# VHH binders against Protein KTI12 homolog (KTI12), part 7

Target 1, 302 residues: Protein KTI12 homolog (KTI12), of Arabidopsis thaliana (Mouse-ear cress) (q9lmh0)
Amino acid sequence: MALVVICGQPCSGKSIAAVTLAETLKESETKQSVRIIDEASFHLDRNQNYANMPAEKNLRGKLRSDVDRSVSTGEIVIVDSLNSIKGYRYELWCIARAAGIRYCVVYCDVDEAHCRQWNKERSDRGEDGYDDGIFEDLVRRFEKPERRNRWDSPLFELYPSREVIDKSSPVILEAVTYLTKTVDSKTQDVRILQPSIATQAARFSEANSLYELDRATQEIINAIVEQQSLGAAISRVTLGNELPPIEICRPIGLPELRRLRRTFVKLMGQSSLSGPPLPTDADSAKRRFVDYLNREFGGNNA

## First folded at step 18 (VHH)

Design p1 (from n7 with Y101W)
Fold by OpenDDE, fold request of step 19:
Structure p1 (fold): chain B 302 residues (1-302), chain A 121 residues (1-121)
Amino acid sequence: as target 1 above (302 residues)
Amino acid sequence: EVQLVESGGGLVKPGGSLRLSCAASGFTFSDHGAYWFRQAPGKEREFVSGISSGGYTTYADSVKGRFTISRDNAKNSLYLQMNSLRAEDTAVYYCAKDSEWSDAWYDFEHWGQGTLVTVSS
């Protein structure tokens, strides 16, 4: 059981890589069951999926949802999409970690010029190519995977512009080996973290940290809204659970609360990529958010 | 039209200092979270620092204690004071704001061309 994330620029040969890997895995000695999750399954064309940020967000949500459902099936799951956003790959990594399954990234490393040419050729053939504006935007926003990142590791790099990607490709074979290698008790190297219960709990906590952060902050917002609805002149929101109160000097509307929450989650999320981990429990997340809100509301009084 | 324009980049020696500026237009900067990102050649974009509307700040570990993010609401501008610069700080620096179109924690809006910071002996 494993999660494979395909990553690459638009028109970089990702689908070929995904199919090749899947076929190679199926033919392996372990005869692994493999499932590919791709954008085509959603019956939307490429230009519709990436027409705007809401459309792209919707696509990512659908892919993630399918991954969440599939990682418990015992199959090797291959996500065939751009997966160009670092934070999104992090989320997928968290899912894999929470599920206790192997994780890797397969990167189709192709320069922009070749991708652009291939996109044009597809369009000329009447195949599904990207519109020029969409293509350029995707290229611009692409975040190249790096081996030093835990959510990009292990990283298997393919070069479709330099070599033919097939079942004999050394990198494909390496990926298959990684994905099918039985954790011999002696092979320390495949940190198949059979997480001790403690490690599993820790992994689970880390993997769910983003979810907990989202939930915790939403609960706080709901509490504020609810308490404000009970009286016009509330100066203090009491949350219970040994959380400090939130001092409010004016009624705060839901749009403002949502904005504050959005910024907080972004700050916390981005910082966690290179800094301290996110809170692993709801109460800690709530406390941090409450502190943040008090600072935000107090600063406006200064 | 919403725009973010970065400036202040240049060539500096290791250990030197530089101050970057980001001028916002077409929106009120104080109503949004603001961020600095950087991208070195051949590397992924990385978060540098962020500041909330109320002045809450966060930093990447690599720049913590060396860089300071600040904002001037009257000038509708964002700043990054960079001290004790290192070769690894060489990158194009971009400013960004919260996305109005996505609530994802990794989605941002940036309209600038960036400013190049080169740290070299």
Scores: ipSAE 0.879, ipTM 0.966, lowest interface PAE 0.5, mean pLDDT 90
Fold by ESMFold2, fold request of step 19:
Structure p1 (fold): chain B 302 residues (1-302), chain A 121 residues (1-121)
Amino acid sequence: as target 1 above (302 residues)
Amino acid sequence: EVQLVESGGGLVKPGGSLRLSCAASGFTFSDHGAYWFRQAPGKEREFVSGISSGGYTTYADSVKGRFTISRDNAKNSLYLQMNSLRAEDTAVYYCAKDSEWSDAWYDFEHWGQGTLVTVSS
């Protein structure tokens, strides 16, 4: 069982890579099935999906939901989409961790000029190419995967503009070996088995805990901003029956609140990788953030 | 230009102590959280400890109770007091600050050059 994220610029050969990988995996093994999750399975036009940020977010949400349902079925799941947003690749990695399965990124590294030419050729053939404005926006927003990030590793790089991508491609074979390797207690090569280390630490609720932390902290920030906007010199922000009030000595602007939230989220997220898991409920997350803010405001006052 | 410069690394025996320093410049240090990470040879970089602008601290489980993070905002400095050192603490230690454009807990764009700590008999 595994999750494979195909990544690359628009029109970089991702679908060819996905199909080639899937076919090669099927020829090497009969115990696991392979499923490609792609944009076509949602029966939506490419330019409609990427016309604006709400449409794009909706597409990513549908893809993520399908991935989440699919990773517990015992299949090798290949996600064939742009996957250009590093935060979204992180979310997919969290799903793999929670399911205790192998994870990797296959990156189609093609220069923008070739991608642009291939997009034009698709449009000239009457195929589903990207409109020029949408294409250029997607190119500009692309976030290249990086090996030093756990959610982009292992990274298998393909160069479709320089090589034919087929079943004999060395990188495809390397990815297949990684995805089909049986754990042998005698070898104990932790680097080859990077997902197995993640599965040792993985919990089903870790992604939910990070979601609750993100949501809870934003709700508190919104409440502080709202109460200050009511025009009073607020020295005390009340948040409900179960939460302590926030004591402030001066108006706190949104930029400072964002910095405080960012630090808290980073501190809690990083410590949770090796320590006790974060709370999975909103009230516990809110209480911790309120306690943190009161500490910060007391330490930052003149 | 943002600069983070670590110092204080060296060779110590197991059970010994070291104090690491990180000198920060090119930004308002007191407005930001500050963090220690480490990377052992052949391993991924891992979180060690972090401290908020107001002094709230967190620690990786493996160092809790042995390491103490602190900061001096007047001196633009971050510190890590490491006690009861073990062979497994051998690594290059880096200080970091968060990105001003990313709220993601995993995203750190500003790093120092690192200081080597070797714990060996």
Scores: ipSAE 0.505, ipTM 0.861, lowest interface PAE 1.9, mean pLDDT 78
Fold by OpenDDE, look of step 18:
Structure p1 (fold): chain B 302 residues (1-302), chain A 121 residues (1-121)
Amino acid sequence: as target 1 above (302 residues)
Amino acid sequence: EVQLVESGGGLVKPGGSLRLSCAASGFTFSDHGAYWFRQAPGKEREFVSGISSGGYTTYADSVKGRFTISRDNAKNSLYLQMNSLRAEDTAVYYCAKDSEWSDAWYDFEHWGQGTLVTVSS
């Protein structure tokens, strides 16, 4: 069981890498069952998927959902997409960790000029090429994977502009070896992501600290909305569960609450990449959000 | 049109200080979360600091205690005070705001070209 994340600039040969890896794994001694999750499976063209932020978000959601469902099947799952955002790769890593499976990233390292040329060639052939504006935006926003990052490790780098990617590719073979290697007590090079004890018991609900954060904050918002609906002039929202109350001096609308939540989740998420991990339990997440809200509401009165 | 314009970058010696500015137009900065990111040559973009509308701040571990994010609502501007600068702080610095289109914790809107900070002896 493993999750493989393909990463690369647009038109960097990711699909060839994915297919090559899949076929090599199937032909390996272990005859691994492999599933490729890609954009094509959703019957969306490239320009539609990346036309705007909502479309891209939707695509990422679909891919992530499919990955989440697939990692428990015992198959090697290969995510063939741009996977250009490090935060998104982090989410995929979290999924793998929660599932207790092996994880790696395969990076197709191709310079922008070659990618641009290949995109043009595809377009000229009537194939699925990116529009120029979309292509340039994707190139600009691309976050190259780094070995130092836990969500980018181990990192297998391919160079499609310099070498032919096939089953005999040393890097492909290395990746296959990593993915099929039997882990024993002496194996130090294979990273098996271990879920926390809490996540083992509740694989789906507690599997991702980010998910818990989202859920916890949403629950708080719901509670605020509900209590405000009960009385016209409440100065305090009581949440229970030994959480501190939220002090409010005015009714807070849902749009404002959503905005506050959005900012909080972004701040917490980004900070967690370099700092302490996100809370693993709902109560801790709630407490942090409540504290944040109290500060936000108090600060506006200053 | 929404615009973010970064400024204040330059060459500074290790241990030195620099203050970056981000001027916003086309929207009210105080209504949104605001952020600083940086990208070193050949490296990925990384989060530096963020500030909420109410002034709640967070920092990457690498800059904690050295950098301070602040906002001037009257000037519709974001600032990053950088003290005790190190060679590893060399990067193009970008300001960003909350995305109106995505609630994902990794989605931001940044419109500027960034400002280069070079820390060298």
Scores: ipSAE 0.867, ipTM 0.968, lowest interface PAE 0.5, mean pLDDT 90
Fold by OpenDDE, fold request of step 19:
Structure p1 (fold): chain B 302 residues (1-302), chain A 121 residues (1-121)
Amino acid sequence: as target 1 above (302 residues)
Amino acid sequence: EVQLVESGGGLVKPGGSLRLSCAASGFTFSDHGAYWFRQAPGKEREFVSGISSGGYTTYADSVKGRFTISRDNAKNSLYLQMNSLRAEDTAVYYCAKDSEWSDAWYDFEHWGQGTLVTVSS
């Protein structure tokens, strides 16, 4: 069982890489069952999927949902998409970690000029190319995977502009080897993703931390909304679980609460990539959010 | 039209200081989270710092204690004070804000062209 994340610029040969890897895995001695999750399965064209942020978010959600469902099947799951956002790759990594399966990133490293050319060629052929504006935006927003990042590791780099990607490609074979190696307790080198129970717990906690953060913050928002609806001009929102109250000097509308939550989650998420991990439990997450809210609401009184 | 314009980049020696600015137009920073990102050549973009509307701040570990994010609401501007600069701080620095279109923790609106910071002896 494994999750393979294909990553690359638009028109960087990701689909070829995905298919090649899948076929090679199927033909391997272990005859691995492989599933490719790709954008085409959603019956939306490229320009529709990336037309705007909501569309892109929707796409990512669909892909992630499919991954979530697939990682428990015992198959090697290959996610064939741009996967250009570091945070998104992190989420996928978390899914893999939570599922206790192997994880790797296959990166199609192609320069922008070649990608642009290939996009144009596709368009000229009447194939599904990106609109120029969309293409440039995607290129601009692309976050190159790095080996130093746990959510980008191990990293297998392909160079489709320099070499033919096929079943004999050394990098493909390396990826296959990584994905098919039996975790022999004795082979120290295989970063036995078998976390010690403690490591497993920690990994599990990390894997679920984003989810817990979302849930926790939403619950707090709901509580605020609910309590404000019960009485006129409440000055304090009382929360359960030994959480401090939220001090409010004015009624806070839902749009504002959503905005505050959005910012908080972004700050916490981004910081967790290089800093301390996210809260591992809901109460801790709630506490942090409550503290944040109190600060936000108190600052307006100054 | 929403615009972010970064400035203040330049060449600085290790141990030096630099202050980056981000001027916003078309929106009010006080209503949004604001962020600094950086991208070194050939490297992944990374989060540097963020500030909430109420002034809650976070920092990447790599810059913690050295960088300070701040905002001037009157000027509708975001700042990054960078002290004790290191070679590894060399990057294009970008200003961003919360996305109006996505609440995903990794979605931001990047409207600036960035400003280059080069730390070299």
Scores: ipSAE 0.870, ipTM 0.966, lowest interface PAE 0.5, mean pLDDT 90

Design p1 (from n7 with Y101W)
Fold by ESMFold2, fold request of step 19:
Structure p1 (fold): chain B 302 residues (1-302), chain A 121 residues (1-121)
Amino acid sequence: as target 1 above (302 residues)
Amino acid sequence: EVQLVESGGGLVKPGGSLRLSCAASGFTFSDHGAYWFRQAPGKEREFVSGISSGGYTTYADSVKGRFTISRDNAKNSLYLQMNSLRAEDTAVYYCAKDSEWSDAWYDFEHWGQGTLVTVSS
């Protein structure tokens, strides 16, 4: 069982890599079924999916949900999409760790000029190419995978503009070997490890910490809104559970609360990639958010 | 139209200092978090530091103790004081703001064009 993330610029040969890998795996000794999750599975136009940020968010959400459902089925799952955002690849890595399965990234490393030419050729043939504005925006926003990051490792790099990608390609064979390798009782490969109880607990903690942060912060927002709706004389919001109270010098509306929450979630998420881990339980997440809000309101209480 | 303009980059010897600035316009700067990212040639863009509207800060581990983020809401400006610079800090530095359309921790909607910092002997 495994999760394979295909990554690359628009029109970099990702679908050829995904199909080639899937066919090679089906011919191997693993005896597992292979499933490709791609954007076409959702019956949406490429340009509609990437027209704006809300559309992209919706597409990523659907792909992630399908991945989440698929990793428990015992199949090798290949995600064939841009997968260009490192935070999103990190979330896919967390899903694989929570499921206790192998994870890798297959990167189609193609220069922008070839990608642009291949995109134009698709459009000239009446195929599903990207509009020029969308293409250039996707190229600009691409965050290439790096071997030093745990969520991008192991990294299998393909060069579709330099070589034919087929079942005999060395990198395809290396990926198949990694995905199909068995564990010897006398040895363990770091890349092919059965999870221990401690590893399993850490895996679940990492996978759920983003959810706990989201839920905990929303619960605090809800409590603030509810207590303010009780009357005009509220200057202090009491949350219980040994949480410090929130001191309010003026009514705070939902739009402002949502902006404050959004910033907090981004600050915590970005810093957690290299620094202190995200809170793993609701009470810790709530306390950090309450402390943050009191600092923010103190800054607004000039 | 939202605009973010970085400045202050340059060539500096190891151990030196630089101060980066980001001028913001086209939105209410004081309502938003603001962030510094960097990207070395051929490498991924990585988070450096962020600051909330009210001054709460976070830093990537690699820059803690050496870099200080700050903002001046009256001047619509974001700053990054970089001390004890190392060769590994060589990159194009970008400022960014929150996306109003996404609460996802990895989504940022607007970016500056960047300012190059080179740390070399």
Scores: ipSAE 0.636, ipTM 0.910, lowest interface PAE 1.0, mean pLDDT 82
Fold by ESMFold2, fold request of step 19:
Structure p1 (fold): chain B 302 residues (1-302), chain A 121 residues (1-121)
Amino acid sequence: as target 1 above (302 residues)
Amino acid sequence: EVQLVESGGGLVKPGGSLRLSCAASGFTFSDHGAYWFRQAPGKEREFVSGISSGGYTTYADSVKGRFTISRDNAKNSLYLQMNSLRAEDTAVYYCAKDSEWSDAWYDFEHWGQGTLVTVSS
């Protein structure tokens, strides 16, 4: 079992790469079972999927959910989408690590001029091309995968504008070799991971620390809203015997709480890529968020 | 119309200092976290620092202790004081605003055009 993330600019040949890799894996000496997860299964065209930030977030959520369901099936899963946001690739990597399976990124490295030309050719043929505004926005927001990052490694780079991508492509064969390697006690290059229940639990907690932060902060917000509904004179929100109270001097509405949470989650998530790891347990995550909220409200308590 | 305009970039010798500014308009700046990112030639864009509306800050490990983020909500401005500059700090620096439509830690909606910082002998 493995997870392969196809990555590239719009109209960079990602789907050709995904199909070529899948066919080569199915024809390998081990005859791998392969599944491609792509955008077509959601019955929206690409302009609807990328029309705005809410639509794009919804698409990523659907793709991630399909990956979550697929990592235990014993198949090689190929995610064929832009996968242009490094934080999203990081979350896919966490899913693979929690499941104890191999992970890699296949990057279709094509300059934007070729991508733009190919998009125009598709539209000229009456096919499903990106609208110009959407195309340029996607190009501008693209975060290139980098080999130095553990969530982008191993990285297999294809150059669809320089060569035809087919089953004989050296990089495709290299990726197939990586994905089909067996564990050998003499080599130590690749492991088939079959962890114990205890090892799986620890790996799951470590891999999902960002999820724990998201869940913990939402629970705190819900508790604050609930306690404020109990009385108009509440100046202190009590969250349980293990958490400090939140001191407030005015009613705090859900919109403000959502903004405060959004900032906290972004600050913690972004800094965790290179800095201290996030807490792996819910109580630590809640405590950090409560401490943050009390600091944010401190100017209001004067 | 949301606008973010960076300024203050330039050429500096190693060990020198620069102060970057970001002027924000078209939204309620004081309601949002504000962030600095950078992109070196041939590298991915990476997080530098962020600051909450109330002044809570975080930093990438590579800049901790050398860079200081700050904001002035009355002037709708975000700042980055960069001290002890190194060649590896050479990059285009961008300020960013979080997304109104996404609470995901990796989603940012608006970016400035960027300001170039070059650290070279």
Scores: ipSAE 0.641, ipTM 0.909, lowest interface PAE 1.0, mean pLDDT 82

